VH-VL binders against Adapter SH3BGRL (SH3BGRL). Designs and how they scored, part 12

Target 1, 113 residues: Adapter SH3BGRL (SH3BGRL), of Homo sapiens (Human) (o75368)
Amino acid sequence: VIRVYIASSSGSTAIKKKQQDVLGFLEANKIGFEEKDIAANEENRKWMRENVPENSRPATGYPLPPQIFNESQYRGDYDAFFEARENNAVYAFLGLTAPPGSKEAEVQAKQQA
Short names: E, the ipSAE of ESMFold2; O, the ipSAE of OpenDDE; V2, 0.75 times the mean of E and O plus 0.25 times the DockQ between their complexes.

## First folded at step 7 (VH-VL; framework fv_diridavumab)

Design g5 (from e3 with heavy chain A33T; at its last look DockQ between E and O 0.81; V2 from the best seeds 0.00; counts 0 for: sugar tag NYT H31, pae E 4.5 > 2)
Fold by ESMFold2, look of step 7:
Formats: structure tokens, C-alpha cells, sequence
Structure g5 (fold): chain C 113 residues (1-113), chain A 119 residues (1-119), chain B 111 residues (1-111)
């Protein structure tokens, strides 16, 4: 199960839009996911902070949502998600198998030929 | 470079409240963590709580839970700390401090402001 | 009673080396990054070391930090009279009273 850490209390329009873009994409593609709100739940906040890899943390400041995991395995932040979507590699980015007949499955099959 | 400035010194009576502001010189606090730390005369620092202004998330030391409130106006680059039910042992220097290095150290400190609780 | 224990004072002559210890537990130093602060009289604390052993820009390499198990150490070589100050260790404590904890401080005297 895909887990997306978000902050519902953020006053930042940019953060809100990024969170909505990720969640909306998952919903539109019928990808199962759980929202983990770090504003309402200290355990979610602590877990996110502890599990974002050191090389994926900002040099300064707190790592910002959205942060995307498959179960406990880190997949990336918004920029990584956006890049994966632009490259038709979103299922691979999420650690999922692309649906048969999808554009991503076709592109990946051609890359192996 | 970056400077943090607390509001001016205050003298308060026991049982009252104090609200101290902390403003960053230019810009906003962004994704930094801002802590409030106090230091009574002759004592070491004592952490009171923190806030991540852009996220609107604050957390408090158990000792101060119920008496302290930390809030932010990230647009104005200002963080506030309000301490209620003041008593004489709350007399201290109060600092705001920024954590630049990912929750592992406070690299910018304000000069501090004195709160004196006396009858 | 500080959660983190430091010696109350240390002293050495100019040019010498000192170390300042900070003892804690698995809930703080053992599992979390340690920072060190210098506080000159009448001033706010100044960060010397973060992430156990890293120096912010502008801190000379004669200041060093390390940790082993539940203890951390600040090392200062080439002592200067301007190093006379109180030194505090700090870290996150993950126990039931979660939050940042500081040592009680060590007064360094350069004789």
C-alpha cells in the first residue's frame, strides 16, 4: 500500500497543490493509498522524519510533504514523483507493476527490445 | 546574515501571562524549525518547544504542556510564544533559535529577552 | 539534575588541549545526533558542532566532536583565552518526556 505523508494544516499554497497533485493522480489511476497526516498525528510526523533517507533530506530545515512510501520503503518527494510522471515511469517509481496495456507498460517493453 | 529578534523585556506579576515575539530579519522562516529556549540565572538552557512555521505544527516540552503556546505568522516571518500562569521560577532569559541542520542543532539564536516575574 | 551529565569545570593553559564529556542514555545520545554550544558571558549560545562531529561555517577545525555509545565528547585544541566560556551539549530525548535536552554545562577556564 502506497502511503503519502501530508500536512493538512500547511498555509503554503505550493505545498497544498503538490499534495493535491499526488493524491489526485493516485485517485484518478485507481492506485490504492493511505494518507498520513503529519499535522494531526505526532506518530506520523516522527515516522516520516525518521524514514526519509539522509541523502533525500534537505541540507537545512525540515523535510517537507508530500513524502511517498510503498509500505515502509521510501519512493520520493514531489519532485521525484513529478519527474517519474513526465517520464512515463510512475508505476516503477511507486514500486508497482504497470497495468497491462498501459502506456508505461508499452514504453518499458520497448526499452527492453 | 540572518538575525532573530525577540520582543522587549517584560516585568510581570505572578499568575499573569506573557507573549514574546521572534522576528527574522528579511524573508520568512520557510521550512526551518524554530525553538523557544529559556535560561534562568546561573542555569543551563531549557527547551520549551518548537514550531515548523510553514507547516503550522508545534510541539511542547512536557514540563510546559498546558502553559505554553507557540504560534507563527509565516507570511510576516514572526513566531510567538505565550507562557501563562507565571510564577517566580519563570524569571529567565528567553531565546528563539533556528535549527538549520535538520533537527540536530540550533545555528541561529536571538539575543534573548528577559521576563521577570515579581510581585 | 540535568538529563545529560557534563563535568562542572575544566581548565588548561593556552595552546593546550581539553576534552569535555557529555553522558546520557540510549534514549538521547545513543540514538540521536549531538550538538555542542559555546556561551560567552552575557551572550546567547553559539553552535560549535552539529550532527555529532560537523562544524558550521566559520568554526575552526580545532573544535571537534565525537560520540561513542551513550557519551559524546567535545575536543578543543590550541586553546585561546577567548575560549573561556560555558559549553553545553544538546540532543533529542526520545523517552516519555520527549524533547530537546541540554547538559548542565562545563565552565572552561584558560589559565
Amino acid sequence: as target 1 above (113 residues)
Amino acid sequence: EVQLVESGAEVKKPGSSVKVSCKASGGTFSNYTISWVRQAPGQGPEWMGWIIPILGIANYAPKFQGRVTITADDFAGTVYMELSSLRSEDTAMYYCARDEYWDSGMDVWGKGTTVTVSS
Amino acid sequence: QSVLTQPPSVSAAPGQKVTISCSGSSSNIGNNYVSWYQQLPGTAPKLLIYDNNKRPSGIPDRFSGSKSGTSATLGITGLQTGDEANYYCGTWDSSLSAGVVFGGGTKLTVL
Scores: ipSAE 0.176, ipTM 0.704, lowest interface PAE 4.5, mean pLDDT 85
Fold by OpenDDE, look of step 7:
Structure g5 (fold): chain C 113 residues (1-113), chain A 119 residues (1-119), chain B 111 residues (1-111)
Amino acid sequence: as target 1 above (113 residues)
Amino acid sequence: EVQLVESGAEVKKPGSSVKVSCKASGGTFSNYTISWVRQAPGQGPEWMGWIIPILGIANYAPKFQGRVTITADDFAGTVYMELSSLRSEDTAMYYCARDEYWDSGMDVWGKGTTVTVSS
Amino acid sequence: QSVLTQPPSVSAAPGQKVTISCSGSSSNIGNNYVSWYQQLPGTAPKLLIYDNNKRPSGIPDRFSGSKSGTSATLGITGLQTGDEANYYCGTWDSSLSAGVVFGGGTKLTVL
């Protein structure tokens, strides 16, 4: 299952939008996910801190939500998600198999032919 | 160059509250963590708590839990520390400091705010 | 009393090398990056070392840091009179919900 770590307490419109973009995409595509609020839950906060890879952390400051995992495997932040979406590679980004009939599946099929 | 500008010195009576402000010059705190650290005369620094202003998440040292409140106005680039039920032992220099690096260190410090608690 | 333990004082002559130790536990130094702070008299602490062994811009290479296990060490070579100060180690502590802890401090005297 996909896990999206978010901060519900953020006053930043930009962060809120990014969180909603990710969650909205998952909902729209009927991809199962769990929302993990790091603002309301200390355990979520601790887990995210421990499991965001060091090489994926920002050069400065706190890694900002949304942070996306597939189970315990780190997949990326919003920028990585956005890039994947722009390239029709979101399922690959999430570590999932693209469903038949999807644009992503079509592209993959052509590459294998 | 980013600077942290703290509010002026405070003289308080026991039992009262003090609220110190810390403003980032020239902008917001971005995704940085801002800590409050105090230092009593002749003592070392003591961490009180931190806040991630952009996320509205704060954490406090157990010693101050329930007596300290750290808040932020991210748009104004200002962080606040309120300490209630003041005691004479709370007399100290109070610093705000920015942690620029994840789990690394506080690279920018305010000049400190002197809080004196006396009858 | 401090979570992290430092020697209360060290001293050396100009040009010599000194080391300052910082001892902690698995929940702090063992699992987190260590930073070092220099505090000159009448001033705020100044970041000297971060991420165990990295120097912020402007810090000379005479200052070095290392970490092993649950202990950290600050090294100062080519000791100068201006290095006379209090030095503090600091790190995050997982037992404090990612709170910060400091050492008790070490007073460095340049003889």
Scores: ipSAE 0.788, ipTM 0.918, lowest interface PAE 0.6, mean pLDDT 94
ESMFold2 (binder alone), look of step 7: mean pLDDT 88; pTM 0.917

Design g6 (from e3 with light chain A98K; at its last look DockQ between E and O 0.76; V2 from the best seeds 0.00; counts 0 for: pae E 2.3 > 2)
Fold by OpenDDE, look of step 7:
Structure g6 (fold): chain C 113 residues (1-113), chain A 119 residues (1-119), chain B 111 residues (1-111)
Amino acid sequence: as target 1 above (113 residues)
Amino acid sequence: EVQLVESGAEVKKPGSSVKVSCKASGGTFSNYAISWVRQAPGQGPEWMGWIIPILGIANYAPKFQGRVTITADDFAGTVYMELSSLRSEDTAMYYCARDEYWDSGMDVWGKGTTVTVSS
Amino acid sequence: QSVLTQPPSVSAAPGQKVTISCSGSSSNIGNNYVSWYQQLPGTAPKLLIYDNNKRPSGIPDRFSGSKSGTSATLGITGLQTGDEANYYCGTWDSSLSKGVVFGGGTKLTVL
């Protein structure tokens, strides 16, 4: 299951949009996911802090939502998601198998041939 | 070097409100939390709450819930703390402080704002 | 009265080692990172230790922190006269959104 760490009560339009982009994609593609709210749950904040890899953390401050995990495996932040989406590689980004008939699956099939 | 510059001393009547400002100089708040901590004369520090300006999220200590409001102006790089229904017991030094991980340690402090509540 | 309990005072001679204890519970120290602050007379608190045992830049290694269970300890070696101050422990309390809580403080006197 994909876990997306978010700030549900964020007043930032930019953050809200980024969160919605990720969640919307998962919903549209019927990918199962869980939302982990860091705004109201300190355990979620703590977990995110401890499980975002050091090399993926910002130079200063706390990693910003959305942060995306596949189970306990860190997958990336919004920028990484965005890049994956632009390259039709979101399933790979998420650590999932691309569904048959998808552009991503077709590209992978060609590369393996 | 980032510094937190607080507004000047305040003298208030009981029942009134006070609004203290905290401005980041030499940098931005970025994804830090800004806490408000007060200290009455001869006492230890007391945490009031914090805000994460970039997220626009604030949390308050239960003791001050409903009486304190913490806000942020990103354009001005300023955080505000407003305390209403002032009492004599609210007389204290009020500090703003930066917390890198929102709940770990406050590494940059303002010089404090003295608020005196007296009839 | 304070959520975290500290001894009210400690004292030692220059060059000696002192320790300051901070006792809490499972909802605060037991589950969260501990910070230590030094407050000199007439000044704002200064961060000495964060994340139980980490020192911010500029803090000498004669300051150390440790955590075990629901208790934390600040260690100061090579005591100097300039170390005379009040010291506070702090952490997050997860119980009913209490937020950041501090100890009652310890006054360190350099003899």
Scores: ipSAE 0.636, ipTM 0.895, lowest interface PAE 1.0, mean pLDDT 93
Fold by ESMFold2, look of step 7:
Structure g6 (fold): chain C 113 residues (1-113), chain A 119 residues (1-119), chain B 111 residues (1-111)
Amino acid sequence: as target 1 above (113 residues)
Amino acid sequence: EVQLVESGAEVKKPGSSVKVSCKASGGTFSNYAISWVRQAPGQGPEWMGWIIPILGIANYAPKFQGRVTITADDFAGTVYMELSSLRSEDTAMYYCARDEYWDSGMDVWGKGTTVTVSS
Amino acid sequence: QSVLTQPPSVSAAPGQKVTISCSGSSSNIGNNYVSWYQQLPGTAPKLLIYDNNKRPSGIPDRFSGSKSGTSATLGITGLQTGDEANYYCGTWDSSLSKGVVFGGGTKLTVL
């Protein structure tokens, strides 16, 4: 299952928009996911700090939400998600199989031709 | 290199409030946990609470819940601590300190500012 | 009556080794990261050890930290007179006192 770490109470417009963009995409494409709120839940906050790879963290400070995992496997932050979507590679980014007939499946088929 | 500077020393009467600022020199600290820690004369440090400004969360020690408010102005690189209903036992040195992960350790401390509560 | 218990004082001669203990519970040291601070007279605390056993840049390796169960230990080797200070352990506590808690402190005297 896809797990998206978010801060429900973030006052940052940029973070709110990024979180909404990720969650909205998953919902619109019927991709199953769980929200993991780091604002209200210290265990989620601790888990996220322990499981975002060091080379994927900001130069300083706490990693910014959203952070995307497949089960316990780190998939990326918002920028990685955005780039995957622009390249029709979101299912691959999430470690999932693209559904038959999806835009991503069509792009993969064209690249194999 | 970041330095934290608290506002100047204050003398207050019991029952009043104090608002202390903490300003970062040479940067912002919005995705750090910024704690307020006080230390009464001859005693060890006592944690009051923290804020992680970019996440919009603050947490307070139960002892101070209802009396302390920690806020941030990310644009100015400033965190504030307001302590209300002051009592003589609130006389202490007050520090701001930053922690990368709220639970890791406070790696940068201000020099501290004295708040004295006396009649 | 600190949540974390430290010996009130320790002493040793220059060049020797000392350890400072910090005893807590499963809700703090047992399940959370431990940090250690040095406080020289008239100054703010200074971080020596974070995440149980890691040193910030600029802290010499003669300072070390470890944790076992609900106890943590700060080790200092090659004692110098400049090491005379109060030392505090700190950690997150998940219980009714939720938040950061500190030990009562240990005064280190060199000779």
Scores: ipSAE 0.494, ipTM 0.817, lowest interface PAE 2.3, mean pLDDT 88
ESMFold2 (binder alone), look of step 7: mean pLDDT 88; pTM 0.920

## First folded at step 9 (VH-VL; framework fv_diridavumab)

Design j1 (from e3 with heavy chain I52F; at its last look DockQ between E and O 0.81; V2 from the best seeds 0.66)
Fold by ESMFold2, look of step 10:
Structure j1 (fold): chain C 113 residues (1-113), chain A 119 residues (1-119), chain B 111 residues (1-111)
Amino acid sequence: as target 1 above (113 residues)
Amino acid sequence: EVQLVESGAEVKKPGSSVKVSCKASGGTFSNYAISWVRQAPGQGPEWMGWIFPILGIANYAPKFQGRVTITADDFAGTVYMELSSLRSEDTAMYYCARDEYWDSGMDVWGKGTTVTVSS
Amino acid sequence: QSVLTQPPSVSAAPGQKVTISCSGSSSNIGNNYVSWYQQLPGTAPKLLIYDNNKRPSGIPDRFSGSKSGTSATLGITGLQTGDEANYYCGTWDSSLSAGVVFGGGTKLTVL
C-alpha cells in the first residue's frame, strides 16, 4: 500500500498545497493509500526520519513532507512525484502497474516485454 | 556559522509575564525543532517546550503547560517563548536551541538571556 | 530529581580517560536517540554527541558515545584541563507528555 507522510497541521502554505496535490491525484486516480501524519504522531515522525534515504534529505533540517513510500520502500518527495506526473510515469514511480489502456500502461508493458 | 540570538535580559516582578525572542542570523527555523531550555544557577538544563514550524505543532513540558506559549512568525524567522505568572524560581538563563530532527540533539544554542524575577 | 540519572561527579588526571553514565528507561533512552552536551563555566551547552554515537564536525574522536538497553555512556580519552566542565545527557521521552529530558549533570574535574 502507498503511504504518504504528511503534516496535517503544517504551518507552511507551500507544504499544505504540495500535500493536497499528491493526495488529490491519488484520490482522483483511485490509487489506494494511507496518510501518515507526522505532526501529531511521533512514531510516524521517527519512522519518516529513519527511512528517507540520506541523499533525499535536505541539506539541513527535517525532511519536508510529503514523502511517499510503497509499504516500506521509499519512492520520493514532492518534486519526484511532480516530475513523474508530468511524464505520465506516476504508476512506475509508485511501484505499481498502470491501468490497462493508459499511455503509462503502454510504456510499462513495453519495458516488461 | 548559524548563530541564534535571544532578546536582551529582563527583570520582572512576580505575577508578570515575559516574552523572549530567538532569531537565526543565517536562515529560518521552518524545518527545525526549536526548543526553549532554561537553567537556574547551579542547576542543569530544563526543557520547557519546542515548536516545529513545518509540522505546525508546539509541545510543552508538563511543568510549564498552562504558563508557557511558544510561537513563530509566519516565515519562522523568529521564535518566541512567553512565560506567564512569573515566580522567583523562574529566575534563570533562558536558551533557544535548534534540533535538526526534534529527537537527535540540539546542535546550535543561543548564548542565553537572563530573566530575573524579584520584587 | 532528574528523569535521567548521572553520577554527580567524576575525576581523573590529564591524559587519562573517564566514562560518564546516563541511566533512563524504555520510554527515553531505550527507544530514542541520546545526545551529550559539554557546558564550560559561563557558556551555553555544546553538543558533543548526537544520535547515540555520532560526533558533530569539529568534535575530536577522543569523545565517544554508546548506548545499551536503557543506559548511555560518554567516553572521554586523553583528558585535558580544558575538558573540566559539566556534562549532560539528553534524549526524547515518548511517555504521556512526550518531550526532552536531561540528566542532572556530571561535573568532570581534571586533577
Scores: ipSAE 0.601, ipTM 0.841, lowest interface PAE 1.7, mean pLDDT 89
Fold by OpenDDE, look of step 10:
Structure j1 (fold): chain C 113 residues (1-113), chain A 119 residues (1-119), chain B 111 residues (1-111)
Amino acid sequence: as target 1 above (113 residues)
Amino acid sequence: EVQLVESGAEVKKPGSSVKVSCKASGGTFSNYAISWVRQAPGQGPEWMGWIFPILGIANYAPKFQGRVTITADDFAGTVYMELSSLRSEDTAMYYCARDEYWDSGMDVWGKGTTVTVSS
Amino acid sequence: QSVLTQPPSVSAAPGQKVTISCSGSSSNIGNNYVSWYQQLPGTAPKLLIYDNNKRPSGIPDRFSGSKSGTSATLGITGLQTGDEANYYCGTWDSSLSAGVVFGGGTKLTVL
């Protein structure tokens, strides 16, 4: 299952929007997901700190939500998600198989032709 | 180099409140947590609480719960600590300190604000 | 009393090695990263070690940290006169009242 680490009470409008974009996409496409609130849960904060790869962390400071995982596998942050979306590769980004009839599946089919 | 600039020394009466400010010289705290730590004369540091401005998260030590309020103005790059119902035992140096995480060590400290509570 | 336990004082001659212990519990040191701070007289604490054994920029490799179980240790080699200070361990406590906790401090005297 996809896990999205979010801050439910973020003081940043930008972060809130980014979170909603990710969650909205998952919901709209009926992709199963779990929200992990790092604002209300210390264990979520700790897990995210420990499982966001070092190379994917900011130079300094705490990685900002949303952070996206497939089970225990790190998939990326919002920028990575956004790039995947722009390239019709979100399912690949998430480590999922694109469903038949999806835009991503169509793109893949064309590439294989 | 980032510096934390704290407000000036305070002299307060018992029962009153004090509000100390901590401003980042760089303008914002970004994705860092800010802790408040006090130190009474001849004593070790005592953690009061922290705030993560970007995430809107704050936590307080049980000892100060209900008496301390930590707030942030991220646009101003300033964090505030307000302590109410002051007593003589609250006389101490009050430090703000930056933490990359909530438990990753406080790597930048203010110079401290002396708060004296006396009748 | 302090949640984390440190020896009140340690001493050694210049050039020698000293270790400062920090003892806690499963809810703090056992489950969280340990930091060490140096405090010179009349100054704010200074971060020496974070994440158990990492040194911030500018901290010489004479300072080292380790963690095992519910205990942590600060090591100082090549002791210098300027190392005379109070040293504090700190970590997060994941108990019901989560927060940062400090040791009682250790006064290091350079003989």
Scores: ipSAE 0.626, ipTM 0.889, lowest interface PAE 1.1, mean pLDDT 93
ESMFold2, look of step 9: ipSAE 0.542; ipTM 0.828
ESMFold2 (binder alone), look of step 9: mean pLDDT 88; pTM 0.920
OpenDDE, look of step 9: ipSAE 0.551; ipTM 0.873
ESMFold2 (binder alone), look of step 10: mean pLDDT 88; pTM 0.920

Design j2 (from e3 with heavy chain I52Y; at its last look DockQ between E and O 0.81; V2 from the best seeds 0.00; counts 0 for: pae E 2.3 > 2)
Fold by OpenDDE, look of step 9:
Structure j2 (fold): chain C 113 residues (1-113), chain A 119 residues (1-119), chain B 111 residues (1-111)
Amino acid sequence: as target 1 above (113 residues)
Amino acid sequence: EVQLVESGAEVKKPGSSVKVSCKASGGTFSNYAISWVRQAPGQGPEWMGWIYPILGIANYAPKFQGRVTITADDFAGTVYMELSSLRSEDTAMYYCARDEYWDSGMDVWGKGTTVTVSS
Amino acid sequence: QSVLTQPPSVSAAPGQKVTISCSGSSSNIGNNYVSWYQQLPGTAPKLLIYDNNKRPSGIPDRFSGSKSGTSATLGITGLQTGDEANYYCGTWDSSLSAGVVFGGGTKLTVL
């Protein structure tokens, strides 16, 4: 299951939009996911802090939502998601198999041919 | 080097309110939490609360719940701490401090703002 | 009175090693990272140790931190006169009213 760590409340419109983009994508594609609210749950905050890899953390400050995991495996932040989306590689980004008939699957098939 | 610049000393009457400001030298707090910690004369530091502006999160110590309000102006790169219903016991040095990783320690401190409450 | 308990004072001669203990509970030190602060007279606290045993940039390796169970320890080797200060431990408390808690502080005197 994909886990998306988000802040239910944010002082940043940008962050709210980024969160919605990720969640909206998952919903639209019927990808199962779980929201982990770091604004309302301390354990979520702690877990995110401990499980976002050091090399994936910003130079300064706390990793900003959304942060995306596949189970316990870190997949990336919004920028990584966005890049994956632009390259039709979101399923790969998420560590999932692209469904047959998807654009991503088509691209993969062409590459293997 | 990031610095936190706090507002000037305050002298207040009991029952009044004080609002102390903390401004980041760089103009923004980015994705940091800003804590307010006070220290009465001869005492240790006491955490009052903090705000994580970018996440819209503010928390307060139970002792100050309902009497303290921490706010942020991202445009101004300033965090505010307002303490109401002041008492003589509120006389203290009030520090703002940055926590880079939420709970990883306060690595940047302001010089403090002296608040004196006296009749 | 403080949530975290520290010895009120410690002392040692220059060059010696001192340790400062910080005892808490499962809801604070037991479950959260501990930080240590040095406060020189007339100054704001300074972060010495974070995440139990990590040193911020600029902090010499004479300062060390450790945590075990519900207790934390600050170690200072090669004690210098300039180390004379108050030292505070701090951590997050995950109780019903979550927040940062500090120790009562330890006055270090360099003899």
Scores: ipSAE 0.284, ipTM 0.807, lowest interface PAE 2.1, mean pLDDT 91
Fold by ESMFold2, look of step 9:
Structure j2 (fold): chain C 113 residues (1-113), chain A 119 residues (1-119), chain B 111 residues (1-111)
Amino acid sequence: as target 1 above (113 residues)
Amino acid sequence: EVQLVESGAEVKKPGSSVKVSCKASGGTFSNYAISWVRQAPGQGPEWMGWIYPILGIANYAPKFQGRVTITADDFAGTVYMELSSLRSEDTAMYYCARDEYWDSGMDVWGKGTTVTVSS
Amino acid sequence: QSVLTQPPSVSAAPGQKVTISCSGSSSNIGNNYVSWYQQLPGTAPKLLIYDNNKRPSGIPDRFSGSKSGTSATLGITGLQTGDEANYYCGTWDSSLSAGVVFGGGTKLTVL
C-alpha cells in the first residue's frame, strides 16, 4: 500500500498545499493509500528520518512532508511526484501498474516501442 | 554563521512567571528544532522541551509539563519559553539550542541567560 | 539521579588518550542517536559528536564517538590542557513522555 507521510499540524502554506495536492490526486484516481502523520506520532517521525535515503534528504534539517513510500520502499517527495504527474508517469513513480486504457498506459507503450 | 541570542537576565519572585526569547542572527529558524535547556549552578544541563516551527510540533519534558510553554514567531525569527509558578530551584542559566533533527544533537547554543528566583 | 550514567571524573597526562563512558537503556542509547558535548568553565555546551560518531565542522579528529548496545563512548586522544572541561552525553529517550536526556557529566582533568 502507498504510504504518505504528512504533518497535520504544519502552519506552512506551501507544505499544506503540497500535502493536499498529493492526497487529492490519490483520492481522485482511486489509488489506495494510508496517511502517516508525523505531528503526534514519534514513531512515524523516527521512521521517516531513518528511511528517506541520504541522497534524497534536504541540505538542512528533517525531510519535509509530504514523503511518499510504497510499503517500506521510498518513492519520493513532492517534487518527484509533481514531475511524475507532469510526465504521465505517476503509477510508475508509485511502483504500480497503470490502468489499461489510461493516458499513462498509452504513453508507456509508446516509450517502449 | 548562525548565532542564537537569549533575552536579558531576569530576577523574579516565587510564584511568578518568566518568558525568555531566543533570536537567530540573520533571520528565521527555517528547518530546525529549537530546544530549551537549563543548567542550575554546579549542575548538568536539563532539557525542558523543543519546538519544530515549520512542522508545528512541540514537546515538553515531563518534569516541566504544565509549567512550560514553548512558542515560535517564525516571522520575527524568535522562539519563546515561558515558565510559570517559579520556585527558588528554578534559578539557573537558560539556553536555547538548535538541532537539525529532534534527536541528532544540538549544534548551536545561545550564550544563555540567567533567571534568578528569590524573595 | 541521571537516566544516563557517566563516571564523575577522569584524568590523564597531556598527550595521552582517555575514554568517557555513558550507560543507558534500550529506550535511549539502545535505539536512539547519541551526542556528546564539551562545556568549558563559564561557557555554553559545545557539540563534539552527533549521530553516535559524526563530528561537526571544526571539531578535530582527536575526538571520536562510538556506541555498542546501551553504552556510548567518547574518545579523546592527544590530550591538551585546553581539553579540561565537563563532558556530557545526550540522547533521545523514547520512554513515557519522550524527550532528551543528558548524562550527569564527567570532569576531565589534564595533569
Scores: ipSAE 0.438, ipTM 0.792, lowest interface PAE 2.3, mean pLDDT 87
ESMFold2 (binder alone), look of step 9: mean pLDDT 88; pTM 0.920

